# Miniprotein binders against Homoarginine-6-hydroxylase 2-ODD-C23.2 (2ODDC23.2), part 1

All scores and structures are predictions.

Target 1, 357 residues: Homoarginine-6-hydroxylase 2-ODD-C23.2 (2ODDC23.2), of Arabidopsis thaliana (Mouse-ear cress) (q8h113)
Amino acid sequence: MVIYHRKVVFTYVRAKRFYHFLNIEMVTDFKSLLPVIDISPLLAKCDDFDMAEDAGVVEVVGKLDRACRDVGFFYVIGHGISDDLINKVKEMTHQFFELPYEEKLKIKITPTAGYRGYQRIGVNFTSGKQDMHEAIDCYREFKQGKHGDIGKVLEGPNQWPGNPQEYKDLMEKYIKLCTDLSRNILRGISLALGGSPYEFEGKMLRDPFWVMRIIGYPGVNQENVIGCGAHTDYGLLTLINQDDDKTALQVKNVDGDWIPAIPIPGSFICNIGDMLTILSNGVYQSTLHKVINNSPKYRVCVAFFYETNFEAEVEPLDIFKEKHPRKETSQVAKRVVYGQHLINKVLTTFANLVENS
Structure headers, positions and changes below count from the first letter of each chain, unless a header shows other numbers.
F, E and O stand for the ipSAE by ESMFold2-Fast, ESMFold2 and OpenDDE, each averaged over both directions (binder to target, target to binder). V2 = 0.75 x the mean of E and O + 0.25 x the DockQ between their complexes.
[cut] stands for letters that were removed.
Atom coordinates printed by the task and the answers are left out, and those that the model quotes come from them; centres of patches stay.

## First folded at step 1 (miniprotein)

Design Fa
Amino acid sequence: SETKVTIRVSGDSEEALREFVERAKKIADELGLEVEIEVRGNTVRITISGTPEDIQKRIVEKAKEIADRYGVTIEVKIEERE
ESMFold2 (binder alone), alone request of step 1: mean pLDDT 73; pTM 0.634

Design Fa_h (from Fa with E19L R23W K25E K26I K57E R58L K62Y E65M)
Amino acid sequence: SETKVTIRVSGDSEEALRLFVEWAEIIADELGLEVEIEVRGNTVRITISGTPEDIQELIVEYAKMIADRYGVTIEVKIEERE
ESMFold2 (binder alone), alone request of step 1: mean pLDDT 75; pTM 0.687

Design Fb
Amino acid sequence: TEERIEVKFTGLTDEQAKELAKKVEEYAKEMGIKAEVTLEGDELTVRFEGIDEKVAEELARKVEELAKQFGAKVTYRVERSE
ESMFold2 (binder alone), alone request of step 1: mean pLDDT 74; pTM 0.670

Design Fb_s (from Fb with E6Y K8F E36I T45W R47V T75L)
Amino acid sequence: TEERIYVFFTGLTDEQAKELAKKVEEYAKEMGIKAIVTLEGDELWVVFEGIDEKVAEELARKVEELAKQFGAKVLYRVERSE
ESMFold2 (binder alone), alone request of step 1: mean pLDDT 76; pTM 0.687

Design Fc
Amino acid sequence: SETKVTIRVSGDSEEALREFVERAKKIADELGLEVEIEVRGNTVRITISGTPEDIQKRIVEKAKEIADRYGVTIEVKINGKTVTIEVRE
ESMFold2 (binder alone), alone request of step 1: mean pLDDT 62; pTM 0.541

Design H3a
Amino acid sequence: DTEKLQELMNRARELLDEVQRLIDEGDFEKASELVRQITELAEQLRKIAEETGNPELIKQADELLKRVDEAVERLKTLAEKLGS
ESMFold2 (binder alone), alone request of step 1: mean pLDDT 79; pTM 0.695

Design H3c
Amino acid sequence: SEELIKQAEDLLNRVKELIDEARKLMEQGDLEEARRLLQEATELINKAQEIVDRALKLNPDSEEAKRLLEEVKKLIDRLEQLLEEIKN
ESMFold2 (binder alone), alone request of step 1: mean pLDDT 87; pTM 0.852

Design H3c_12 (from H3c with D10I R14F E17L E21M E43W K47L E50Y)
Amino acid sequence: SEELIKQAEILLNFVKLLIDMARKLMEQGDLEEARRLLQEATWLINLAQYIVDRALKLNPDSEEAKRLLEEVKKLIDRLEQLLEEIKN
ESMFold2 (binder alone), alone request of step 1: mean pLDDT 87; pTM 0.855

Design H3d
Amino acid sequence: DPREIVEQLKELIDEAQKILEDALKLHPEDERVQELLREIEKLVKEAERLIASGNLDRAKELVEQIRKLANELQEIVEKLKS
ESMFold2 (binder alone), alone request of step 1: mean pLDDT 79; pTM 0.717

Design H3d_23 (from H3d with E35L E39F K42W E46L Q65Y K68I)
Amino acid sequence: DPREIVEQLKELIDEAQKILEDALKLHPEDERVQLLLRFIEWLVKLAERLIASGNLDRAKELVEYIRILANELQEIVEKLKS
ESMFold2 (binder alone), alone request of step 1: mean pLDDT 78; pTM 0.710

Design H4a
Amino acid sequence: SQEVTDLLNKAEQLVREADRLIQEGDIEKAVELLRQAIDLLEKALQIHPSDPEAKKLIERARELISRANELLKSGDYETARKLLEEALKLLDEAEKLLKG
ESMFold2 (binder alone), alone request of step 1: mean pLDDT 89; pTM 0.901

Design H4a_23 (from H4a with R35L D39Y E42F K55E E59W R62L S66M)
Amino acid sequence: SQEVTDLLNKAEQLVREADRLIQEGDIEKAVELLLQAIYLLFKALQIHPSDPEAEKLIWRALELIMRANELLKSGDYETARKLLEEALKLLDEAEKLLKG
ESMFold2 (binder alone), alone request of step 1: mean pLDDT 89; pTM 0.904

Design H4b
Amino acid sequence: TDELINRAEQLVDKAKELMEKGDVEEAIKLLEEALRIAEKLGSPELIKRVQELLDRARELYEQGNLDEARKILQEAIDLVNKAEK
ESMFold2 (binder alone), alone request of step 1: mean pLDDT 70; pTM 0.598

Design H4b_34 (from H4b with E52L R56W E59F K71L E75Y D78I)
Amino acid sequence: TDELINRAEQLVDKAKELMEKGDVEEAIKLLEEALRIAEKLGSPELIKRVQLLLDWARFLYEQGNLDEARLILQYAIILVNKAEK
ESMFold2 (binder alone), alone request of step 1: mean pLDDT 71; pTM 0.618

## First folded at step 2 (miniprotein)

Design H3e (from H3d with V33A I40V V63L I66A A70L L73A)
Fold by ESMFold2-Fast, scan of step 2:
Structure H3e (fold): chain B 357 residues (1-357), chain A 82 residues (1-82)
Amino acid sequence: as target 1 above (357 residues)
Amino acid sequence: DPREIVEQLKELIDEAQKILEDALKLHPEDERAQELLREVEKLVKEAERLIASGNLDRAKELLEQARKLLNEAQEIVEKLKS
């Protein structure tokens, strides 16, 4: 419609002007707000031999370095994933969570399903407290036997809803785009650490695992209901696609204050995980964050976790030990086998499913 | 022998690129062949960067990846011929 089109155009223009203003404010004031980084110059050159010398790449790399050294959380724009796709992912996820429990339980998480599928509200605990959310847990699919004895626990296909019908195809397309985007952001982070673009594409990192949690937070009429308790992410890099209607995600800054991650339409929130802290020799630290349900509205958040190779023995990369040496008293965590760590976390989280089923 | 590794890496990458480009001339819509060609292009750029920087230790890792890409490219070509 002409009326609809005109209204949408005016709304779009005002949103872009406000977003531009917000971006300028965030660039100049890291103390109060999370930084906004336009990575389009990085993406334009990320496959070029001379990308490290490109002025636009150098500027983005500088912004990534500052964000990762400071709070370890930032907004990503200029990422090339359409607003339509970002929004449709959230819209179809809302449709799934609005279904009766009987429908959602058709893809319920079980050991025999490789711990992939739907988990009900209150199944998840963080620091001994129930999290007020439901979710669909997904992992990179792999052929039987590919990840040895450790990987057997997670073998099998992801369980996708049959309603909405298009959900599986939409999410698989989205995952591929998030995987490529994460890899390309990590090329910038590699340069920021003083390496080549490809330090996170070496032997133990070139076949990356991924985890995705599709999370629904029920509306509440009381204050300070914990949707997800304070935690850090385990992997290399996380991309968060959250609803735009109200703020719920909070990030702990370097001063120990909780900063709200106010939604910016069309952006991803991006943060670093524990494995990147280890690989960077502690230069970049994973940051505590939490979700507070404090609204009668239902909220959706789709979190994509880009990881190491499943079998990776994660320890500081030699190049970053040389460029960023640490003293004995400030050593990072001891070597971690990523896949074993993931499996232990999964089995601990879902122990009650085996006992009660 | 670092010189041998660099030479083998160049040969494997060049062969994989050639057979994938040839396959795409006949089957331009094959998504897997397109994906593998993009992986070859990325590996070429990484190899050139590592050679320029003198980091030959990591070239051994790329050699294994190049062998895998060539094998997958050959499998795709054989499948498309049938």
Scores: ipSAE 0.000, ipTM 0.126, lowest interface PAE 22.8, mean pLDDT 79

Design a01 (from H4a with E53K K56L E59F R60M E63F S66E R67L)
Fold by ESMFold2-Fast, scan of step 2:
Structure a01 (fold): chain B 357 residues (1-357), chain A 100 residues (1-100)
Amino acid sequence: as target 1 above (357 residues)
Amino acid sequence: SQEVTDLLNKAEQLVREADRLIQEGDIEKAVELLRQAIDLLEKALQIHPSDPKAKLLIFMARFLIELANELLKSGDYETARKLLEEALKLLDEAEKLLKG
């Protein structure tokens, strides 16, 4: 059991490193850790005319800037969303995934349902490898024709479980709060980049899209089962609400090491997406991450993706090109139409569903 | 908060008793007491400690106790005891935050 002992030692080393975030003095020379940011000073002032000059806001903005430059992943605490709601979302999700497949298939994902609904374990592929998870996919609902021919693929209402009965109302409340939180974090990020709080709220976020994946990872008796292959997120910000008693999410740091994102109860993990990398002119990193099923326990993770306007033509913002001129070695896409990019990802992911329709 | 601090005090007592049993070579009973301590700390987290830092400290203590329990099962008693000592420090700090 050499592999088992290496895993235990690895987990212990990571635990010691997390003491740094709690201001507990421990001997360590490693600084490539996932930062913890209390955003409550930012939230207290986010509606104020003078928020940029507030000392508490300035401190939070400095932490956001460091986190986004160094790792592109951080924990968010002080976000104002109740522990009760955060936990109830996970509890109801566990209840749904524990149901027989015939019950879960009542909301089965199909092209006719706008690629919204339940997908079985093993249907999803990342970089050609099968992901060992099941999920409920949902998107911001919109009226027929609102996003033209591009958006037609995603038309229709989200499919919500009828059991537990309260699930739809709970998730809709949760989505609203995650949307507001994401908007306010982006105001801090705009300040961190050297802009006003509102640089993104112009043409990019007049009518922001969102995506949510509600993911269940089956328990395993062996190590290194791929729950979700290595990828970056393609939006602006992701908020991750994960089970507190399993460590499965791993984040690749700038040195190429995989850092475990050990769950912190009541926190969100927040990470940067590809669109924010483009808008920031390559200043902020969208970071490779993966999920390894390494526990006999069933794991739930609810990922909320905050996005640009569906039709947004995403390119570096002029203010950030001026503040942060692009280096010749920088790799940034010059222009991406967000909605087209999303549709291409959906159709690629669910190509087998189209063939069977 | 009082309910949370009571759970922390009971968990600390179980961890200290487990450490004594490890020193006496009663690993089976030590493992069982640590499992009980983990259960108490999970209950404390579910009751929503009011202080975010206290919540983090309780979570880290529980994690270290889980690691110590696995090390006991694999025969690494020395490292297990060091982890339990660290866990007790975290629980003491959490208790101070919740009382004050």
Scores: ipSAE 0.011, ipTM 0.262, lowest interface PAE 9.5, mean pLDDT 82

Design a02 (from H4a with E53R K56W E59I R60A E63L S66E R67Y E70L)
Fold by ESMFold2-Fast, scan of step 2:
Structure a02 (fold): chain B 357 residues (1-357), chain A 100 residues (1-100)
Amino acid sequence: as target 1 above (357 residues)
Amino acid sequence: SQEVTDLLNKAEQLVREADRLIQEGDIEKAVELLRQAIDLLEKALQIHPSDPRAKWLIIAARLLIEYANLLLKSGDYETARKLLEEALKLLDEAEKLLKG
């Protein structure tokens, strides 16, 4: 057992060294390869007031800056979340989606449930096209009335299945760890942009919202079945925990080519969202990505989205406007009220549920 | 199962032949053989390897072969060959677990 575990760890270390060699020595912008970043030096110092001066932190920050400028997608290893927990989340998610349809419908998504719960295959649409997946949608819970009239649409508790028995407790623990991890990665991104570690912990982010989609993709015996159509994520940072037995996620590079996000066991895939594009004054761009169902086996993906405060009026941060001024001829970053943007996306995605409820 | 072991053995043979072709400068043929090896490893994963440790070793080997193919397309033949050598070691270990 110890020998097997050492081989898996060795493979991750080799993948990190391989990417570092390609990036630094041969190809700084290798467009066919997504960067692998070991964030363990960042995590070791993320609560330290002098973290910006640490050599290990500086190296990780440089890698984050390059990844976010080039492709906006990267693998995260050294994140401190156990392989057991990462795998158990996927295992219990498989168990839920394997249940009879009637059992899954006990937590069905409805407007009266705050658009929280199970959605069946074919309910979700991306850019007017039906996605071949089912999911459980979850949001940060909040007290009735906390977010005014805008927040009323999303009021209520998350719906969790009673089977598997431990699923709710497991997922709540997982969400807490993903929240902490996302905050800590953003400290590195803040340094990469030339700010303090805490620029994303100011007024607009001191009470961060989160969204999570637990997604099941049915097995197919055809090529190129779209599991999720091309889109960008609307938040700050996304953490993807997906099945590792086949490549399905594809990322569009700046040249318009689709790059496969080849799975690395035990890693998260991490990408930036539209709100981070705005806050960074356009330095980091959110990237189009899609999922292709291309395996006869059922595949799961758990996507955690770390967001601004619900009522945040998202505009470029002053420090990043100063460090990275835009030309007047360049498109100005759009000002967005995050909560209104989220509600508009939810209502557009689930318009058919309003008609049928 | 014997079927999984047979798939791993065929994939290993394709990887070894690809390495030879890389050394001979036939990169296009090497890339094609590695694609076939990846297909065989994906088929092996679909057949439920009897040992969960063997499953993870096969996934890791497939990843290394996929990265090697990207390197061959970018002109880094020496690093590609190192990744293929490591993939072969992982496949050998998986086969030992499945035969044991």
Scores: ipSAE 0.000, ipTM 0.239, lowest interface PAE 13.5, mean pLDDT 81

Design a03 (from H4a with K56F E59L R60L E63W S66D R67M)
Fold by ESMFold2-Fast, scan of step 2:
Structure a03 (fold): chain B 357 residues (1-357), chain A 100 residues (1-100)
Amino acid sequence: as target 1 above (357 residues)
Amino acid sequence: SQEVTDLLNKAEQLVREADRLIQEGDIEKAVELLRQAIDLLEKALQIHPSDPEAKFLILLARWLIDMANELLKSGDYETARKLLEEALKLLDEAEKLLKG
């Protein structure tokens, strides 16, 4: 973490702003930055009967516990997804967003399309402010009627671009790998919380929903243009595959400082969501984060969200209430029906589409 | 890899020479050498260093050098030199991790 006098942290540098700082404290100790976790020892043993006793797994579990307690954000390396696939996802995403507007509108997001598809710049709002990004929104596909009246809002297939031609097949392959990776990271997190590897594969969790946002941030000649306003994620885990040439993502630490998430090529950035906060009995907190557009270059980010079962009634897991009891004066995490929470967020975010379409 | 280590070593040499040029008042030449150092670090990152911690240190060093370059253009030589000193420490650490 680069710390300047007055605790100002930048994702992109302009000389005019640095005249504001008379004293520079450079924290170059790797331990003071967002943690980097090599997950490969966990992945090698995640299906083994004795995984909890493996020395390599124990080390990874310790790192996951510290990362989730201290920041709620970390880099994942050793994840087994090829650099080629990670880069091709970003490359094809750039190709799509570079298309003429009329081509992108062929898959436009509408209520009739189940809120799946392309959203143009300025459609998304965070905390009442317009976000300077465009995106493709995707959700796990499900059979008509599977999730009752609540799920009806999201019924229908994902809308995929026909150009680039391979995009749908590439993204479907990518989603499967991200789903498996998220499940396996959660086995480590389950151990970190003092449970079995499979606490997040119980009744409410073993048929996980997923959300994916494929996001394009237009180049800007101004500093501090909000690409995505400060928020927490809703689910269990988020995997972020972002362009590695410019820093844009900022994470709020426990001290209230914004830490830049400087890209590491070939890594995922991983963070915990609100449902994991509830399920862990508040042991791990979802962390506020934002995106600032600070570069004239176009930037893409593919965010995969691993969720509970759609119909899950989310409350603290009994095992984690026993291992990590709350104090009498502590606020009790309110029970949440995940699917209803998601639909409420979708309808709030896209209220202008409901009223004008 | 040896190729990555060689690129880091060349970038360090350029940063040290740039710092000397700043002290001598040749800011235009210092800025040019720092741009060359950034290009070498970008090339090192594109080759994908084997150590993930080394990758992060290289990324942070590149960011500090870019920041120093902007400060030089704006006349803040003292702050620029402090950032270059920190960048050199990060590159030395990255090189040690890659040799280890």
Scores: ipSAE 0.000, ipTM 0.230, lowest interface PAE 13.0, mean pLDDT 81

Design a04 (from H4a with K56Y E59W R60S E63I S66E R67F E70Q)
Fold by ESMFold2-Fast, scan of step 2:
Parts: C-alpha cells; structure tokens; sequence
Structure a04 (fold): chain B 357 residues (1-357), chain A 100 residues (1-100)
C-alpha cells in the first residue's frame, strides 16, 4: 500500500527572509516516517497487576515494539503532563538564556560544582567539532559518598538559575513527572520485548539515575551550522521537549537518510539509548540523531535522560537473552558499568575545565 | 484580518466534518477534507496574521492535521482523531486572538 508523509523544508533567502514550505511525498515504506503513539491506554493500566492482558495495553505495546525496531524514535502523546507545564518549562528556559552573560555565569559549570551548571556556546564538542549551543547540565542529586570514589566527581547539588525565580521549583516538578513517565513507557517496552512489565525495575534498575540537558541554540543566518553533532544517547530512554515553531532535530533512518523530527505541539519525542540496546540483547538499537541550526530564531530543547542505577553492571537481561537469542556466536556483548561510563563521558567533554581549575 | 478569520472558520468546519466522517468509516472523504483544511491554513499563514501568537497557533494546528491525515491513511483512526481534537483547540484560540 502507498502512504504519504509531509516533509518540512526551511529555506533561507536573501534579505533576511525565512521561507517554510511543506511537500507531500509518496512513501513506499513506513520506515521514513516517525511514528506517533498515544500512550494513554498504557498509563491507565501501568500499575495494574494484570496490565499485560489489557486490550488497550496490548495495542500500545505493539506500536512501541514496531517504533523501537524500525526507527528507535517516536512521538508520545496522551502522556498526562499538562501543556501548561511543558510550555512553561520552555518559556522559563528562554528567559534564562536571554539574560546577560554575567548572570548566566553565576551558575557556571566547574569541577568543584560536580560538573553541574551553565556551559557557554562552544564548550561542547561532538566527534571533534564544536557544537553551537549553550546549556544547563543537571544530574540526579545524591548523598556524599553514596557512589564511592567514582561518584565523587558528580557530588553536590544542581545549580539552578535564580532568575526566573520560580525556575528551580518548576524544573524539579518537571523532572519528577518525566521520571515517572519514562518508567511507565519502559513498562510498555518491557512487555514489547516479551518480558513482564517490570524487567527494567529489577535490582540494578529500580533506583534510576537521571541526566538532564537544558539546551539553547542561537539563531543563525548561515546554512549547515551544527547545533549538536551526530550521536546516539547512552541511557535507556530520552524524552525531548523541543520548541515547536521550527524543525532542527534530524534522525537517521534505517536506510541511512536523515529525516526531520517535525515538532508536534504538546508531544514528547522519545528515543532509546545505548544501555537499552545492551539490556534488550540488541533487539532495539539506539539511533543516530543531530541538530542543525537553520533559523534566525533562538531554539530551546529540554532533554531528559532516564538511566540505570549508577552502579549498574549493564549486560543483556537474562529474560531477553532467552526470548531473543543472538545467532552470531562470535559476537560477544560488552558489559558496561554505567557510572564509570557516565564519568568518562563527563571528564572527556569537560577536559579543558580540569586544566583551568 | 477578516480574511484570515474566514479561512480559519472554514478550516475548522472541514476538520469537524472530517471527524464525523471518520466515525462513520468514510476515511477517503475524511482524508480529502483534511487536505483541504491544510491548504486553507497554509493560505492563512501566507497572509501573515499580525499577531505572532495567532500565527504560531495556526502553524501548530496545521502540523497536527497533517500528522492526523497520515495516521488515517495507515489505519490509526483513534490517534488521528485525538490530534484533530487538539488542532481544533489551537484554531479556536487563534480565532479568539484575531477577533480581539
């Protein structure tokens, strides 16, 4: 059967004009279209002991399975987080990034602050190239000594802007809701993989770490300005709350083509990370994605990363090795200690800060 | 702009009629009416509504209707109808801003 998708193209023309046009293109396969999933039937039953047999849950689980197998990216609607909260998060973030540089530096990222806080445009590098964005980096807070010597690197409270005044309370509420939403989506993904709802709530997964990046992309008048270079996320699941008045996020499909993740107002974009690839025994693959700055408008994106326990020794879960055995006997799945992996990424990203501290 | 408001009213009527047709199982006609609604909203955006917030709401509604149309073609009627419901709310808000 033939389906159609809408391709959104943004073009810059002379005299500071920005043109947007939508083209309908015939699609002969569904892999070039990012799926939209209403998860409200899953959320309604996600705490019920017999949720796996609910018809509405089964339907959502089927959609999640297909999305994770085909692209590893999908839109989530019916998630229960209010449009007001989703929009206020972006509004307050715009207000912070509009402040004078000296105000933003009051919460500057440093080693002594546990690598938590504001990073200016050009501090972040992806594959050796400078990213054109600024950000606030946040991590789950924990008691001193809880994660031993390795965790010492990230000890201390998150640094929140004092302006806007309500920012800290708003973001803490938002994080709690994103944590719960991520856990509940993972119950559906667990069922999709053929497990119980709770395979991602076992011993090394039931005290999840989280990472959040609050990202600002400056407006540009040039083509091909890299806002964030091509990468995969390294956690279990990412929730993306992006500005919805322009398209910048691009996802690499299974055919190797970049497809735009056109914003759907009130939705989250959800994608799987490298740890979920390992835990699923390779059934679901993390997907390359990038951000291209392509508009004179300033763009905000809030990315919430749901992770394993900090000390988790991440390897394929036994249930998913049983349900989805690998055919290639010569391919050895690597074991990853999540906390060490995170710290190595942080220290590599901020190596220049260590030299100057 | 009265012309913009008239385009929004016509688009809303097409979306509501499409939702009725979806409920009655006439998916082909629903898809065609939604395509017409998208064209009207594109025309409204080209006229450059003076209110930037109204422009954003119209743009957002158009995107929702486009995705709903694709979902109808793939057989996901329930998700499509939910996106159309959200689109109608955005168009109603835009109309209120443009009226005063």
Amino acid sequence: as target 1 above (357 residues)
Amino acid sequence: SQEVTDLLNKAEQLVREADRLIQEGDIEKAVELLRQAIDLLEKALQIHPSDPEAKYLIWSARILIEFANQLLKSGDYETARKLLEEALKLLDEAEKLLKG
Scores: ipSAE 0.012, ipTM 0.522, lowest interface PAE 7.6, mean pLDDT 82

Design a05 (from H4a with K56L E59M R60E E63F S66E R67Y E70R)
Fold by ESMFold2-Fast, scan of step 2:
Structure a05 (fold): chain B 357 residues (1-357), chain A 100 residues (1-100)
Amino acid sequence: as target 1 above (357 residues)
Amino acid sequence: SQEVTDLLNKAEQLVREADRLIQEGDIEKAVELLRQAIDLLEKALQIHPSDPEAKLLIMEARFLIEYANRLLKSGDYETARKLLEEALKLLDEAEKLLKG
């Protein structure tokens, strides 16, 4: 349970009324505002043989296509994950980050722990600048040897806080629901690109890896403190569960302006990553975004990243090269081995940890 | 805080004048005044506001004004005016937070 000041509660209610008042789900102009998409018609039909012809699915697919072609960020409602679970994840995460530093260090990130666990404020760097956040890094667990020599670096179980006691079970349940939700949203995106619902469930995509960062941003009394520097996400799809009473996430729109992702209670922020840009043959672009610590209040954000198979050699899917041929073939001619790129990013991020050992 | 409060007061005056111009059918001048109001609010955000809650209200008001400006260009004057009314309420609340 989160206790608010009267002013904070009032702003919270106004933000919710603002999006309902504007009926943003029906607005196609995304330059100043992120679209809100109710995906409940998609979820109702996502396993049905006739889903591509369902009127409700077609409407959701149209909204997904517009959002992904424009800003590449949108709010998701009607996702079927309970408000209680969404809020409990944030509440228990606040409880963990409020613990004494010595308690948090019991699950500290190390090479021997597979680079899984707690990282201190200021360990992470984006474009050479220190980020003012702490985090718990988690990855899909896998059997020893499953991903060969490349995957050896990330072998081992995730490190979960023992306090709160229920945290591990809560987060494992949450991850499963986020995995299923991401897969189902991608069925809509597959249709939006002109494919079958299952283009993102092919050979190199049917055993998806996932990454999750549970991020805490300390309260600040000064302006323009970088919580997380400008970046794009690497994967296919990201689901963001952010605190409802703080605006800190900013997204760069197609005009080059930074727009705030003002929280909508019970929603996820959803955005596309670099791998989806490649797979779609450049039809959908991953979008620069950043976090600015602007409040004396502590902010929590839980980011779930849905990825390709670990071993995937990522290149444009044939169906989308056929549906969306490029006049300039050089613009999206990048082939990436997902697992190797992930390992390189991990080792680069934690180079100081290895050097100080 | 006084410099920020002065900028907010000027922005509010521009928004109220724009609403009057919309009612009189002078959409071109209304759009220009709203653009000026947005510039003042951006300047207010670049200065160190003493209250972080006031900063969020200013940001929200800025986007309501920008969206209203787009609606004016598309001919939806009724919705634009409702957004400007809401923006004025947010700016008034921000000003109260900054004055203590």
Scores: ipSAE 0.000, ipTM 0.179, lowest interface PAE 13.7, mean pLDDT 81

Design a06 (from H4a with K56I E59Q R60L E63W S66L R67F E70K)
Fold by ESMFold2-Fast, scan of step 2:
Structure a06 (fold): chain B 357 residues (1-357), chain A 100 residues (1-100)
Amino acid sequence: as target 1 above (357 residues)
Amino acid sequence: SQEVTDLLNKAEQLVREADRLIQEGDIEKAVELLRQAIDLLEKALQIHPSDPEAKILIQLARWLILFANKLLKSGDYETARKLLEEALKLLDEAEKLLKG
């Protein structure tokens, strides 16, 4: 018998009872459950000069450290974003994807639109296999020429649907809140790594890029339909706002087992990306995850990706090399130019658009 | 806090009254009372319940009531009532945690 923190044990018991009622298969023990972290003590102090010494902050930081070391995925509650806004984002997204194909194509993704807009089911490929989802892809908007020749590929405004009418304003408000939330969570992660609160707000990080994918997964009557193939995220931190009534997201744990990310209403799922693995000197690993369409019901997921500066040359931060040194005989840490890496992934993912344009 | 506990008690009363109305066939009025219960639970969450486990229970109960409303509109009254029963159990547990 394994004893876990009261909050984790309690969340498991509640989820088990609810999912049993819905006739959904669920986790069999506490090792198969993602941690739940209330970040409200961190948010209350994240702008204070004494935040590192606050008892509530120290407790949250300890939980973040364990979550990032053990699995790289956790639920966030106490984030201050209203349930109404979280649900309205999903509600309006359902309304958009329920529209006739002709309406959705009015904002179709193209190279000339900066790879921004609606992609139909089957356009996205992960590791050479077609993903059974449709999406709206959005990126931080920037002025022409700001990111040189590399950034030219993503130049232009995001494409927003005119129906629902309020969608653009809703999503822009949501993006701003997710950006601020991600920055504040990273202050806690910075402390967890043994740095100051502001290690992720240095020269390469204080003008953060962001990516958002608004994803719709069609209902299926067959098992094991791949909604999104196994992958890691590329950036620093991902916030996932998923439908509450469908379990589809699966996370690979440290033992190599796939565990379901059972929805918790009003929460975000949060996970770390490849750039955070590099910046932390390998202390936190980005975790493989996938989406399996296992329900006849349509599922929506809104994924917000908080990134480095576009031009950042990403390598381990000196403070974390000092606090967490690797063996001198270990492989040399790889350097990545974030913007080039993003562009390469976009062009690979949407190769079909280039061939058919 | 007493304020959070009072909001939970009011929400529970609305859910029980809605269940009675479902049994009587007054689905429209049941849906309206459940919407009021959801609003009270949202207000309770905004006041920041002191116990983090209680907060999770309130959030989960609120979601069950939202889903029950969708089922009432689609004519699945039996499943809706079972969701409401589970929501009441979660709210009772949250109230016990808040009282210490």
Scores: ipSAE 0.000, ipTM 0.203, lowest interface PAE 13.8, mean pLDDT 82

